# Designs tried in a protein design chat: VH-VL binders against GMP synthase [glutamine-hydrolyzing] subunit A (guaAA). Part 2

Target 1, 190 residues: GMP synthase [glutamine-hydrolyzing] subunit A (guaAA), of Methanobrevibacter smithii (a5uk20)
Amino acid sequence: MTILVINNKGQYNHRIQRSLQYLKIPTELVPNTLSIEEIEAKNPIGLILGGGPSIEGAGNSEEYIKHFDIPILGICLGHQLIAKAYGGQIDTSNTESYAKVEINIVNDENLFSGLAPKMEVWSSHKDEVKSIPDDFEILANSNLCDVESFKHTEKDVYGIQFHPEVHHTPKGSTIFENFYEICKKRCNND

## First folded at step 4 (VH-VL; framework fv_narsoplimab)

Design a19 (from n2 with heavy chain K59E)
Fold by ESMFold2-Fast, scan of step 4:
Structure a19 (fold): chain C 190 residues (1-190), chain A 124 residues (1-124), chain B 106 residues (1-106)
Amino acid sequence: as target 1 above (190 residues)
Amino acid sequence: QVTLKESGPVLVKPTETLTLTCTVSGFSLSTSGVGVSWIRQPPGKALEWLAHIYWDDDESYRTSLKSRLTISKDTSKNQVVLTMTNMDPVDTATYYCAHSYYEDSSGYWAFDIWGQGTLVTVSS
Amino acid sequence: QPVLTQPPSLSVSPGQTASITCSGEKLGDKYAYWYQQKPGQSPVLVMYQDSKRPSGIPERFSGSNSGNTATLTISGTQAMDEADYYCQAWDSSTAVFGGGTKLTVL
């Protein structure tokens, strides 16, 4: 029961893998060029779409988002890829973010269990989600970004604009633990 | 033939700054998955982890000592440097540097290769 | 930081089984590592990721980790196994060592 981390060429994708391995969560970091069939052959219980320098460099990530019905967590670029795949709008942020940010958790079920009401996170992005897709709800916001985290209202599809995999996000490992619980529950119910 | 070697031994006066260098051989500090920790052991006491640096310059520190510690690497010299400020007699210990490694699919992280250790004595 | 607790000492006769424990809250949710240290020497890795032996470590060394307790087991203990044994785990990017167990083989 493996969670696959899709390598979108960002500097922190290997740290996502490392974070999961510290938690004894079976995981593999895979290229974003794998076919749907190759992903299916690995029989994952969940997908994490890592960060990266551009949407253009995201390989098959949007195909994965549209095809798979297992839980999906998008981090930074992955968050934006989920928004794009579901018809949201991504645009340049009013202010570039390369700093510690305090986010307000407005929904602490599932992904943010144990983390409310506020959390210090590391943010490193130039673009952001300006318009949330239909059938998505906001889970967290900040003074710098209206959509720090979101989820699909019916599916286990989550996005976070910040990086839980770096030490500048002190409670980031809890997000991975919570996502693993979501994956295990879906696997047991399906 | 992977080896690590600490500088020293060193005598430090209270309030002074300690600087230790770990020279590595048989592997490159820029190799994906490679990391180096500093670990100390006071005479007759337990091992205490201090700091770690990864090939991508990610750093981590023992929380209680974080304000005093800096870990850095020089890939051209293949060296990892630990700096510890405001030294106190209780910081007297053998200081080790140790190698760790992980592969993309396996994970490893064990401190599999250790330096010989160097004695740091803090006294006036 | 998390605390790993080991018994300070353990004595066994040659040929007996030594079981060295390491306790920590939810330790079984993390990988445990074990190191052997003889007087005046650097630690040597003897067990990694709960139950895997490095090359060169005899098969009489085995490990387990579940719930709150990791265990290093040495079957048919020999005089050469006399040493201090330390458990270690990673809590995300930080590492923690246990207090160590002095194994005496009499």
Scores: ipSAE 0.172, ipTM 0.720, lowest interface PAE 3.8, mean pLDDT 89

Design a20 (from n2 with heavy chain T31D S32Y)
Fold by ESMFold2-Fast, scan of step 4:
Structure a20 (fold): chain C 190 residues (1-190), chain A 124 residues (1-124), chain B 106 residues (1-106)
Amino acid sequence: as target 1 above (190 residues)
Amino acid sequence: QVTLKESGPVLVKPTETLTLTCTVSGFSLSDYGVGVSWIRQPPGKALEWLAHIYWDDDKSYRTSLKSRLTISKDTSKNQVVLTMTNMDPVDTATYYCAHSYYEDSSGYWAFDIWGQGTLVTVSS
Amino acid sequence: QPVLTQPPSLSVSPGQTASITCSGEKLGDKYAYWYQQKPGQSPVLVMYQDSKRPSGIPERFSGSNSGNTATLTISGTQAMDEADYYCQAWDSSTAVFGGGTKLTVL
């Protein structure tokens, strides 16, 4: 019943793993170079795609997004990788985000359960999702970014542009708890 | 042998800033998985966690005191420093630093080794 | 967010079992830790990750954690076990202690 954290080479990926371990969520941090077969052999109930410096350095992440039907949560770069995989557009932000941001939660089902109407988060990114993919809906926005979070309308595929794994996001652990609940419900129904 | 030792004891006047140093030995503050917390205990009362610093310099603080607390480390000196601003008589307590160790596969963030504690008295 | 509630005191006779509880919402979804503190001394870890004993802690100490309640159990309680006992858990990157339980062995 493991959630795999895909290491996309960002400075916070080890903090994602640590956050899950504090919550007793079985987890393993794995390189983004693992094959589809190697990921399958680990039998994960969910995938978290971590942050990183660039799409070019994301290894096999886009292939994981396209192949796996288990729940997926993308964080920062992972959020952008999900948008790219489904046909959305990513481009440079009007202003770089390296600060605390207040997000407005538009849809508090599942991933944002217990967090509405607003949440303080930490952002560290230069690019953002400018156009969401078909069959996706926005879950949260802010004054700095129109797409702070989104989800597929039918699949358990979620993205968040901010970092729940850092101390500067005070309620970030609730995101991980909610994602784990999504993974357990999916596993029980399968 | 892993040991931690707090500076002090200290007397602080109301509104002044407290600075405590925890000197560690038997491990490096940059070793993967290592962390140090500051925990206090007012006379006859419960343990109260204040702040934690991780090997990668990530930090966390008790929410109610966050605006007053700063935790930092100097790996070359094997020291963790806690700074607390605007001291008040209610902050009188024994202050402990405590070691924790985290392993990727198993977790284990218990406070397994504690310093002796240092008495901080806040009075006029 | 989480508050850990312990009974303030517990009294047992020598040789009897002491069960010290720690209650918090969904505490069983987190790891519980237990510390023993004798007067004038630093706390000592006696139980970690719900049910694991540190080296040097006798077998008579055991732990459990499920639902909303973690329990530290001391079988065949001895006079030397008289102390304050604190539970502790991590809420993401922050730690929380219970209010402590004074165990008296008489």
Scores: ipSAE 0.126, ipTM 0.705, lowest interface PAE 4.4, mean pLDDT 90

Design a21 (from n2 with heavy chain W55Y)
Fold by ESMFold2-Fast, scan of step 4:
Structure a21 (fold): chain C 190 residues (1-190), chain A 124 residues (1-124), chain B 106 residues (1-106)
Amino acid sequence: as target 1 above (190 residues)
Amino acid sequence: QVTLKESGPVLVKPTETLTLTCTVSGFSLSTSGVGVSWIRQPPGKALEWLAHIYYDDDKSYRTSLKSRLTISKDTSKNQVVLTMTNMDPVDTATYYCAHSYYEDSSGYWAFDIWGQGTLVTVSS
Amino acid sequence: QPVLTQPPSLSVSPGQTASITCSGEKLGDKYAYWYQQKPGQSPVLVMYQDSKRPSGIPERFSGSNSGNTATLTISGTQAMDEADYYCQAWDSSTAVFGGGTKLTVL
């Protein structure tokens, strides 16, 4: 029961893999060029879409978002890719983020279980989600970004604009633990 | 295969800065999945982890000593360097460098190959 | 940082089973590693990821890790197994070692 980490070529994708390994979560870091059939052959219980330098370099990530019904977590660029796939708007941030940010958790179910009401996170992004798709709800916000995290209202599809995989996000491992619980629950109920 | 060798032994005066070099052979420090830690052991006491550097230049440090420690690598020389400031007699220990490697999809990250260790003595 | 607690010493007779414990909060949610150290020598990896043996380590070495406790078990203990044993785990890219257990084979 593996969670696949899709390598979107950002500097922290290998740290997502290591975070999962430290938590005893079976995982593989895979190129974003794998076909749908190649992903299916690995029988993942969840997908994490990693960060990266651009939407144009995201390979097959948008195809994965649209095809798979297993839980999906998008990190940084992955968050933006999920918004794009479902019809949201991405644009340049009012404030470029390369710093610690305090986020306000407005919905602490599932992904943010145990983390409310506030969490210190590391942000490294120039673009952000300016409008979420109709079937999504905001899970967290900050003074610097209105959409720090969101979720599909019916599907286990989550986005976070920040990086839980870096030590500058002290409670980041809890997000990975919570996502793994979401994946196991979905797998056991199918 | 992989071999690691620490510089030294070395004598350091109190308040001085310690610099140790670990020379790695058999693998490149830029190889995906490779990492190197520094671990010390005071005479007759337990192993104490100090710092780690990954192939992608990511670094981590023992929290209580973080302000005193710097770990770096020189891939062209295949060396890892540990710097520790403001040395004190209680820092007297055998210092080891140790290799870790990603072996499979779940990760390995064990300290599978250790250097011989080098004695660092802090005294006036 | 998390603390890993080991008994400081353990004595067994030759041929008996030695069980060396390592305790830490939610340690079973992390991988445990074990190292053997003989006087004047560098540590040697004897168990990784809770229960996996490196090449060259005898089958009489086994491991487990659940709840708050990881255990290194040596069945049919031999004189050559006399050594200090250290457990180790990773937590958010930092590593922590236990205090060590001196195993004496009498």
Scores: ipSAE 0.197, ipTM 0.736, lowest interface PAE 4.0, mean pLDDT 89

Design a22 (from n2 with heavy chain S32W)
Fold by ESMFold2-Fast, scan of step 4:
Structure a22 (fold): chain C 190 residues (1-190), chain A 124 residues (1-124), chain B 106 residues (1-106)
Amino acid sequence: as target 1 above (190 residues)
Amino acid sequence: QVTLKESGPVLVKPTETLTLTCTVSGFSLSTWGVGVSWIRQPPGKALEWLAHIYWDDDKSYRTSLKSRLTISKDTSKNQVVLTMTNMDPVDTATYYCAHSYYEDSSGYWAFDIWGQGTLVTVSS
Amino acid sequence: QPVLTQPPSLSVSPGQTASITCSGEKLGDKYAYWYQQKPGQSPVLVMYQDSKRPSGIPERFSGSNSGNTATLTISGTQAMDEADYYCQAWDSSTAVFGGGTKLTVL
């Protein structure tokens, strides 16, 4: 029962893997060029789409988002890739977030369980989600970014614009623990 | 403008510990996305990566040398320090520190600015 | 730990195209970087993230990276391009350099 971390070529993808390993969550860091069949062969219970420098470098990530019905968590670029895959709009941020940010948690069900009402996070992004796709709801916002986190209304597809895998997001491990619980519940129901 | 400068001993005896300091200017070591690596080059040989430290104090090391290497930073002094234990003549090399920066589409995530290097000779 | 293999040397005539290769298992799934080093000098970044040029690097430098091979291409090679060239990649937590290629412009 493994969560696969999709390496979108950002410098912190290995820290996502390390965070999961520290929590004793079975995981593998895999290239974003793997085929659907290769991903399926690993029998994952969830996917985490890591950060990266550009949408152009995201490999097969959009295909994974559209094909798989297991829980998906997108981090930074992964968050933007989910928005793009479902028809949302991505554009240059009016309020670049290269710093510590306090986010307001609007919905603490599942992914943000135990973290409301506010959480300190670290963000690094030039682009952001300007309009969320249909059938998505905002889970968190900040003074710097309207869409810090979102979720599909019916599917376990989550995005977060910030980085839970860095030391300066003090409660970031709780997000990974919560995502693992989501994955286990989906797996047990299947 | 970003500058880095290495300093430390030019001669080290076998079994001694080497301590090298990289003094940085033009950026803060706590800036999101910033990191500094130590890279060495033995005379006439290839570049060899040794260690890296990120803005948030996360560290990585060359696997074969990990037990001998320690990298640290002091943001108040604008310095990155590399310590290497149990020096051997084979460790004779020019030691460089190099800047790396990445923020989404900004920066290169490459060793874009290098110090001048400092030659360390290990001999009895 | 991945190994990056470069030919030790390459000779071209002035005005010719030099193609320097860097081979590694599934290197195309990583970003490749290239550094130029002239005698007695520090390395200089000449290509980043496979195919992007830093400011100040001439247009005649280009790069590619697919499958197992990254390539640095120098068109219209000039005497000033004579140097050692190193490829480099990040393997998540660690960096690795190729063995270097000495480019001689005859």
Scores: ipSAE 0.128, ipTM 0.715, lowest interface PAE 3.9, mean pLDDT 89

Design a4 (from n2 with light chain S92T)
Fold by ESMFold2-Fast, scan of step 4:
Structure a4 (fold): chain C 190 residues (1-190), chain A 124 residues (1-124), chain B 106 residues (1-106)
Amino acid sequence: as target 1 above (190 residues)
Amino acid sequence: QVTLKESGPVLVKPTETLTLTCTVSGFSLSTSGVGVSWIRQPPGKALEWLAHIYWDDDKSYRTSLKSRLTISKDTSKNQVVLTMTNMDPVDTATYYCAHSYYEDSSGYWAFDIWGQGTLVTVSS
Amino acid sequence: QPVLTQPPSLSVSPGQTASITCSGEKLGDKYAYWYQQKPGQSPVLVMYQDSKRPSGIPERFSGSNSGNTATLTISGTQAMDEADYYCQAWDTSTAVFGGGTKLTVL
């Protein structure tokens, strides 16, 4: 019952792996160049798409999003990759920013269970989701970003623009715990 | 063989800054999966974790002491340094540095190898 | 900071089983670690990842961790096992130790 972390070459991908290990969640950090067959052979119960410097450097991540029907969580670049894969628009005209941000949690089911109504998070990004895909709903917003988190209305596909894997996000581990519960529930229903 | 050795012992006056160095042998501080913590123990009391530094230079600190603590590493010297400001007699303790490591997929992060400890006395 | 609670002391007779508990909210969702410390010595790791023994630690040492309680069990307790025992866990990137249990073998 492993969750695979897809390494999109950002500086925090190994911290996602470390966060999962602290929570006793079986995990492996894998290159974003693995084939769909290689990922299937590892029998994951969920995928986490890590951050990275660019969409162009995301390897096979978009193929993974389109192919797999297990829960997926996208972090930072991963969030943007999910939006792109489902037909959303990404705003690339912004200057890179680093900030502590207070997000408003508008839906606290599943991924944000136990975290409402507000959460302090760390944001480190230039690009952001400009428009949400058709079958997605917003889970959190902030004064700086309209789409801090979203979820597919039917599928267990989640995105978060911020980084739960860094110390600057005090309750970030709860997001990983909640995602693991989503993965276990899906696994038991299949 | 992995070994760690703390500098000291040290006598510090109240309000002064403590600096301790942990010299490591048998591994590189830049090795993936490696980390070093500082842990203290006042006489007759429990172990108290202070700070940790990971191979990627990520750092974490005990929340109640965070404003007073700085942990850093010098990979070329294979040393980890702890700095603690505004020392008080209650900070008198044996200070340890300890190695931790995790393997792919399993992870343990246990403090598997400890230094001998160094006595820090805070008195006027 | 999370809190891990241990009984301050425990006494057993030689050959009896000692069970040292460590309690914390949802501790079973995290890995528990155990350290043995004898007077004037550095702590020694005796159990990691709830139930795994380091090389050199006797098989009479075992561990478990579920719900809110982790337990270090020493079967056939010997005089050499007399020491302070500390549990420890990671809460994300910060570590926390229990208050310690003094095991007396008499």
Scores: ipSAE 0.316, ipTM 0.771, lowest interface PAE 3.1, mean pLDDT 89

Design a6 (from n2 with light chain S93D)
Fold by ESMFold2-Fast, scan of step 4:
Structure a6 (fold): chain C 190 residues (1-190), chain A 124 residues (1-124), chain B 106 residues (1-106)
Amino acid sequence: as target 1 above (190 residues)
Amino acid sequence: QVTLKESGPVLVKPTETLTLTCTVSGFSLSTSGVGVSWIRQPPGKALEWLAHIYWDDDKSYRTSLKSRLTISKDTSKNQVVLTMTNMDPVDTATYYCAHSYYEDSSGYWAFDIWGQGTLVTVSS
Amino acid sequence: QPVLTQPPSLSVSPGQTASITCSGEKLGDKYAYWYQQKPGQSPVLVMYQDSKRPSGIPERFSGSNSGNTATLTISGTQAMDEADYYCQAWDSDTAVFGGGTKLTVL
């Protein structure tokens, strides 16, 4: 019952792995160049798409998003990759990067369980989601970014623009715990 | 074969800064998965974790002592250094450095190898 | 900082089972580790990730961790097992030790 962390070459991907390990969640950090067959061979119950410097460097991440039906959580670049894969629009942000941000949680089901109404998060990004894809709903927003988090209306596909894996996001571990519960529920109900 | 050895023993006067060096043998501090902690034990009391440094230079500290602690490493010398400011007699303890290693197959993160410990006495 | 609570002392007769507990809120959601310390010596890892034994640690040592309580169990306790035992867990990037249990074998 492993959650795979897809390494999109950002500085915090190893911290995602460590966050899961501290929570006793079986995990492996894998290159974003693995084939779909190689990912399937590892039999994951969920995927986390980590942050990274650019969409161009994201390897096979968009293929993973489109192929797999297990829960997927995209962090920072991963959030933007999910938006792109489903037909949303990404553009340059007018917000300042490298900032603590207070997000407003508008839907606290599943991923944000126990975290409403507001949460302090660490944000570090140049681009943001300007237009959400069809069949997605916004879960959180802020004064700096309209789409801090979103979810597919039918699938367990979640994105968050901020970094739950760093100390600057004090309640970030709860997001990983909630995602693990989503993965376990999906595995047990199938 | 992995070994760790703390510098000292050390006598420190109140208000002075403590500097301890842990010299590591048998592996590189830059090896993926490797980390080193500093842990202390006052005479007759429990073990108390102080700080940890990871192979990628990430650091963590005991919250109550964070403002007084700095952990760093020198991979060329294979050494981990702890500094602690404004020493008080209550900080008298045996100080240990300890190795930890995370392997995907084992998920370790245990303090599997410990130094011998060094006595730090804070006294006038 | 989170607190791990251990009984300060435990006495058993040789050959009996010693059960050393470590309690903390939602400790079963984290990995527990156990260290043995004899007078004048450095701690020695005797159990990691709840229930795994390091090489060289006898099969008499076993562990469990569920709910709020982790347990180190020593079956057929021997005089050589007399020591202080400490539990430890990671709370995110911070490590926390229990207060220690002095095991006496008489």
Scores: ipSAE 0.077, ipTM 0.674, lowest interface PAE 4.3, mean pLDDT 89

Design a7 (from n2 with light chain S92Y S93D)
Fold by ESMFold2-Fast, scan of step 4:
Parts: C-alpha cells; sequence; structure tokens
Structure a7 (fold): chain C 190 residues (1-190), chain A 124 residues (1-124), chain B 106 residues (1-106)
C-alpha cells in the first residue's frame, strides 16, 4: 500500500520521497497537477503534501485535501494548505525561518508517538498559520511559531510547519514511520 | 556505459588535508536518482562508508568523521570531490568512489558501479 | 550508528550451499545489499534490495532479509565464488557495511 507524495515544487519534496524509500514505505512522488481521478487510480493509503514556494503554485493540493478521506500529512506549505482548506488564516511570519528550532510537543497523538516532550527540527518558511481552523487542535508549538503542528479533531489530517525529511531534523524519520502506521490502521479499518 | 575513476595515488603527511577527485563518465551528476559515495578500505580490513552526494546536491557523511569531511560536485566537469582534513596514519586506505541510482519511487540505492580505487598513504 | 555483524569466515566444499548472514537490529526493515570482492579488485554488486540479482550475476545467488538477519545464499558453490562478501544497508541517509565474510571453497 502506497503513500503518494504531492510535489508542490519545494526543494525538499524529493527528500520526502527518499526518506520514505529508506524506510521501505511504498511511495511515489507525483505532480500536484494530477486530477482527483488520477490520484484515485493510484489507490493511495495516504497523502503527503510537500513544501513549495507559494500557495498559488500548489496546483490541485487544496482539492485533494477537501476530497480525500484517507490520512493526509502536510509539510511546510502543505501544513498551510490544510489550514487554508479548512478556514484557518495564514500570514507572513514575523521572522523568516531558516534555522534549527526546538518544538514543544503538547500532544503526542499518534504522529508524535515516541518523540515527546521536545524535538529539534529544521524550519524553512516565510509564512505561517496564524489561526487554526475550528475543528483542529495544536500538537506542537515553539518560540518562533505558535502552530508548529496540528491535527483535525476527528480526521487523520495532520500538519507540520517544519521539515522532517532533512537530516537537520534528527528524529524526522519517526514522523514518517508514525504516519505510515496511521495509514495502515486506517486502511485495515476502512 | 558508466565509469568512475579516482585521482591519485596520494602520499599525505600527518595533519595535512586530503583531496580526492572522482571523474565520472556515462551519466550526468544532475540526473534525477543519481548519487556518488566515497568508501574506503584500510589494508586487510572492511569497507567503510564516508560520504554521499545526491543529484540535488544533498549530502550525507559518516557521523564519526563528519567534522573532517566535505563532499562536493562540479557538474560541468562531471567530478565529485572529497576533502578530508587532519589526516592520520590510521586513515591509510584504498579510497573508492561508487555510483548509486534508482529508476522508480520504490527503488533503494545500490553501489552498482565502483571506481578502481586509489591508494592513500599517510606517513611522515 | 548501527552495526552489521557477519561471520568473519565460512568454508564450503565445491557444489555445497554457502549461506552468509548479516545481522543487525531490525535489519529486515531496511534493504540489504551484497558485494563480492576478490583480492586486489573493486567490490562487485551481487545482490540488491534484499533479493534482486544484478544483470550478469548467476541464478545460484539468492538473497533474503527478515527480522534481524539478511542472508546471501550461493547454491552449488564454485571455486570462482571464493571471495570476501560484504553486506550493506542504509540507515536513513548514511550507509553502513558489515565486517565482511571470507568465503573459502575447498
Amino acid sequence: as target 1 above (190 residues)
Amino acid sequence: QVTLKESGPVLVKPTETLTLTCTVSGFSLSTSGVGVSWIRQPPGKALEWLAHIYWDDDKSYRTSLKSRLTISKDTSKNQVVLTMTNMDPVDTATYYCAHSYYEDSSGYWAFDIWGQGTLVTVSS
Amino acid sequence: QPVLTQPPSLSVSPGQTASITCSGEKLGDKYAYWYQQKPGQSPVLVMYQDSKRPSGIPERFSGSNSGNTATLTISGTQAMDEADYYCQAWDYDTAVFGGGTKLTVL
């Protein structure tokens, strides 16, 4: 069972693919221009929305978020796209982030299993989520960003503002392992 | 056909910096899925991986040697360069560069084509 | 860094099956690769992604990887198979080699 990585044109999308391959997680990196029908034809058990330079360049990502009921993980721009799709607000960060950041894990819900209470992560973003949608809860925060990670209260829809796919996030591979477990559980129950 | 060739052989004095060049032929270092590693083997001992560079210029290093190693590529010359600082007699080894590649999203990288190796001797 | 453990040596008679093991914590969760090295020569890939043979490698070479152990199996071992064999895996973006097994065919 495959997890599709949606290529939103950021520099790290290929590293998401590589990270999954190292973990023996079946994956394919696909253009963000594929139709809903084309995504469905690939029968994914989960979607990862990669980073990118802008919301305007995100292709069909917002449509994927609204249409699919399989687990979704948004990384960086993908995190922001999830917030936007559900009615949250995105705005320019007070500090452009290109640095190691320590995040506080306030809820070790499945995605952060084994990682609480704190984690060193790599951030590279200009914008951030300023207010989360009504049906979301914060999973992690930092001194630089109030919403480092969130989750829908009922759906397996997760966002992380940081990049788990770079080695500067030392335990980032655990995020992908945990997401794969979420996808497998959903697949077996649905 | 794909070929790799290391520069050298080289004699290095203790504390000096080693620079090795791997010249590749038959592929572009910017081709998606392509990468090159440096791997060494002291006389009569096991293979030891040192560093890897990917087509997107991402790099990785053996943790214990990370502060001493730099890997880079020059796509116009089709070369991968390894620099290792503060050489010590224990660093005496045959140094190989090796090609890695995958065709599809499920593929892992194998070291499928190796250079002939070059002897690096560290002595005063 | 994880350690991949191989027996340092293995002896078989011509025509016998040689089984070379490579052990590491949860190695079956990673892909295993195998390289053959003869004296004075560069290593040659003989098995990739646990059980796939490169073009030109005889059918008598096979591989498996589950739990903590990857195995390279050589059926009907021939004198020409005498060599050092190394297993290798990726730990995220770093590669790790085993200590090598010297296969003697006598």
Scores: ipSAE 0.170, ipTM 0.711, lowest interface PAE 3.8, mean pLDDT 89

Design a8 (from n2 with light chain T94Y)
Fold by ESMFold2-Fast, scan of step 4:
Structure a8 (fold): chain C 190 residues (1-190), chain A 124 residues (1-124), chain B 106 residues (1-106)
Amino acid sequence: as target 1 above (190 residues)
Amino acid sequence: QVTLKESGPVLVKPTETLTLTCTVSGFSLSTSGVGVSWIRQPPGKALEWLAHIYWDDDKSYRTSLKSRLTISKDTSKNQVVLTMTNMDPVDTATYYCAHSYYEDSSGYWAFDIWGQGTLVTVSS
Amino acid sequence: QPVLTQPPSLSVSPGQTASITCSGEKLGDKYAYWYQQKPGQSPVLVMYQDSKRPSGIPERFSGSNSGNTATLTISGTQAMDEADYYCQAWDSSYAVFGGGTKLTVL
């Protein structure tokens, strides 16, 4: 029961892999150029879309979002790619974020289990989601960003704008533990 | 073959700063998956992890000592340096540097190769 | 701040099985590692990823990890196995060691 980390060429993608390994979660960091058939051959129970420098450099990530029904977690650029794939709007942030920020958790089910009401996170992004798609709900917000995290109302598709994979996010490993539980539960119910 | 060697031994007075260097041979500190920890052991006591540095320059520190510890690496010299401020007699210990690595699907950050250790004595 | 608890000592006769335990909350959700340390020497890795033996370590060494307890098992214990044994795990990017178990073979 492997979770694949899609390498979108950001500086922290390998730290996502390392975070999962510390938790004994079977994982592999894979290029964002793999075909849908190549990903299917690896039989993943979940996908994590990592951060990266641009949407244009995201390879096949949007195709993965649209094709796969297994749980998906998007981190930073991955969060924005999910919003784009479902028809949301992405634009330059009113304020660039390159610092520790406190997020307010408004829904602590599943992904944020054990983390409410507030969490200190590391943020490093210029663009942000300005409007969420119709079938998404906000899970967390902050004074710097209205959409720090969201999920699809029916699917196990989650986005977080911050980086749980760096030590500057002290409770970031809990996000990965919670996502793994979502993946295992989905696998057992299918 | 990977070998690690700590500088020292050293004598430190209370309140002074300790600086230890670990020289790595047989492998590059810039190699993906490689990391080095500093681990200490007071006489007759248990091993205590202090700090770790990864090939990508990511760093982690024992929470209770974080304000006193700095770990850094110089990949051109193949050295890892630990600095610990405000030394106290309780910090007297043998200090080890230890190699770890990750390989896809097999190795997960075991401390597989250890230096010989260096004795740090903090005099009253 | 994870805590790993080991019994401080264990005594066995030559040829008997020694079982050294390491307890921690949800330890089975993390990989356990084991190190052997003889007087005046650096620690030596004897078990990694719960149950995998490094090359050069005798087959009589085995390991397990489930629930809250990891165990290092030495079958047919020999005098040369007398040492301190330490368990270790990673909690995210933080390594933590157990208090150590002194194994005496008499």
Scores: ipSAE 0.201, ipTM 0.738, lowest interface PAE 3.7, mean pLDDT 89

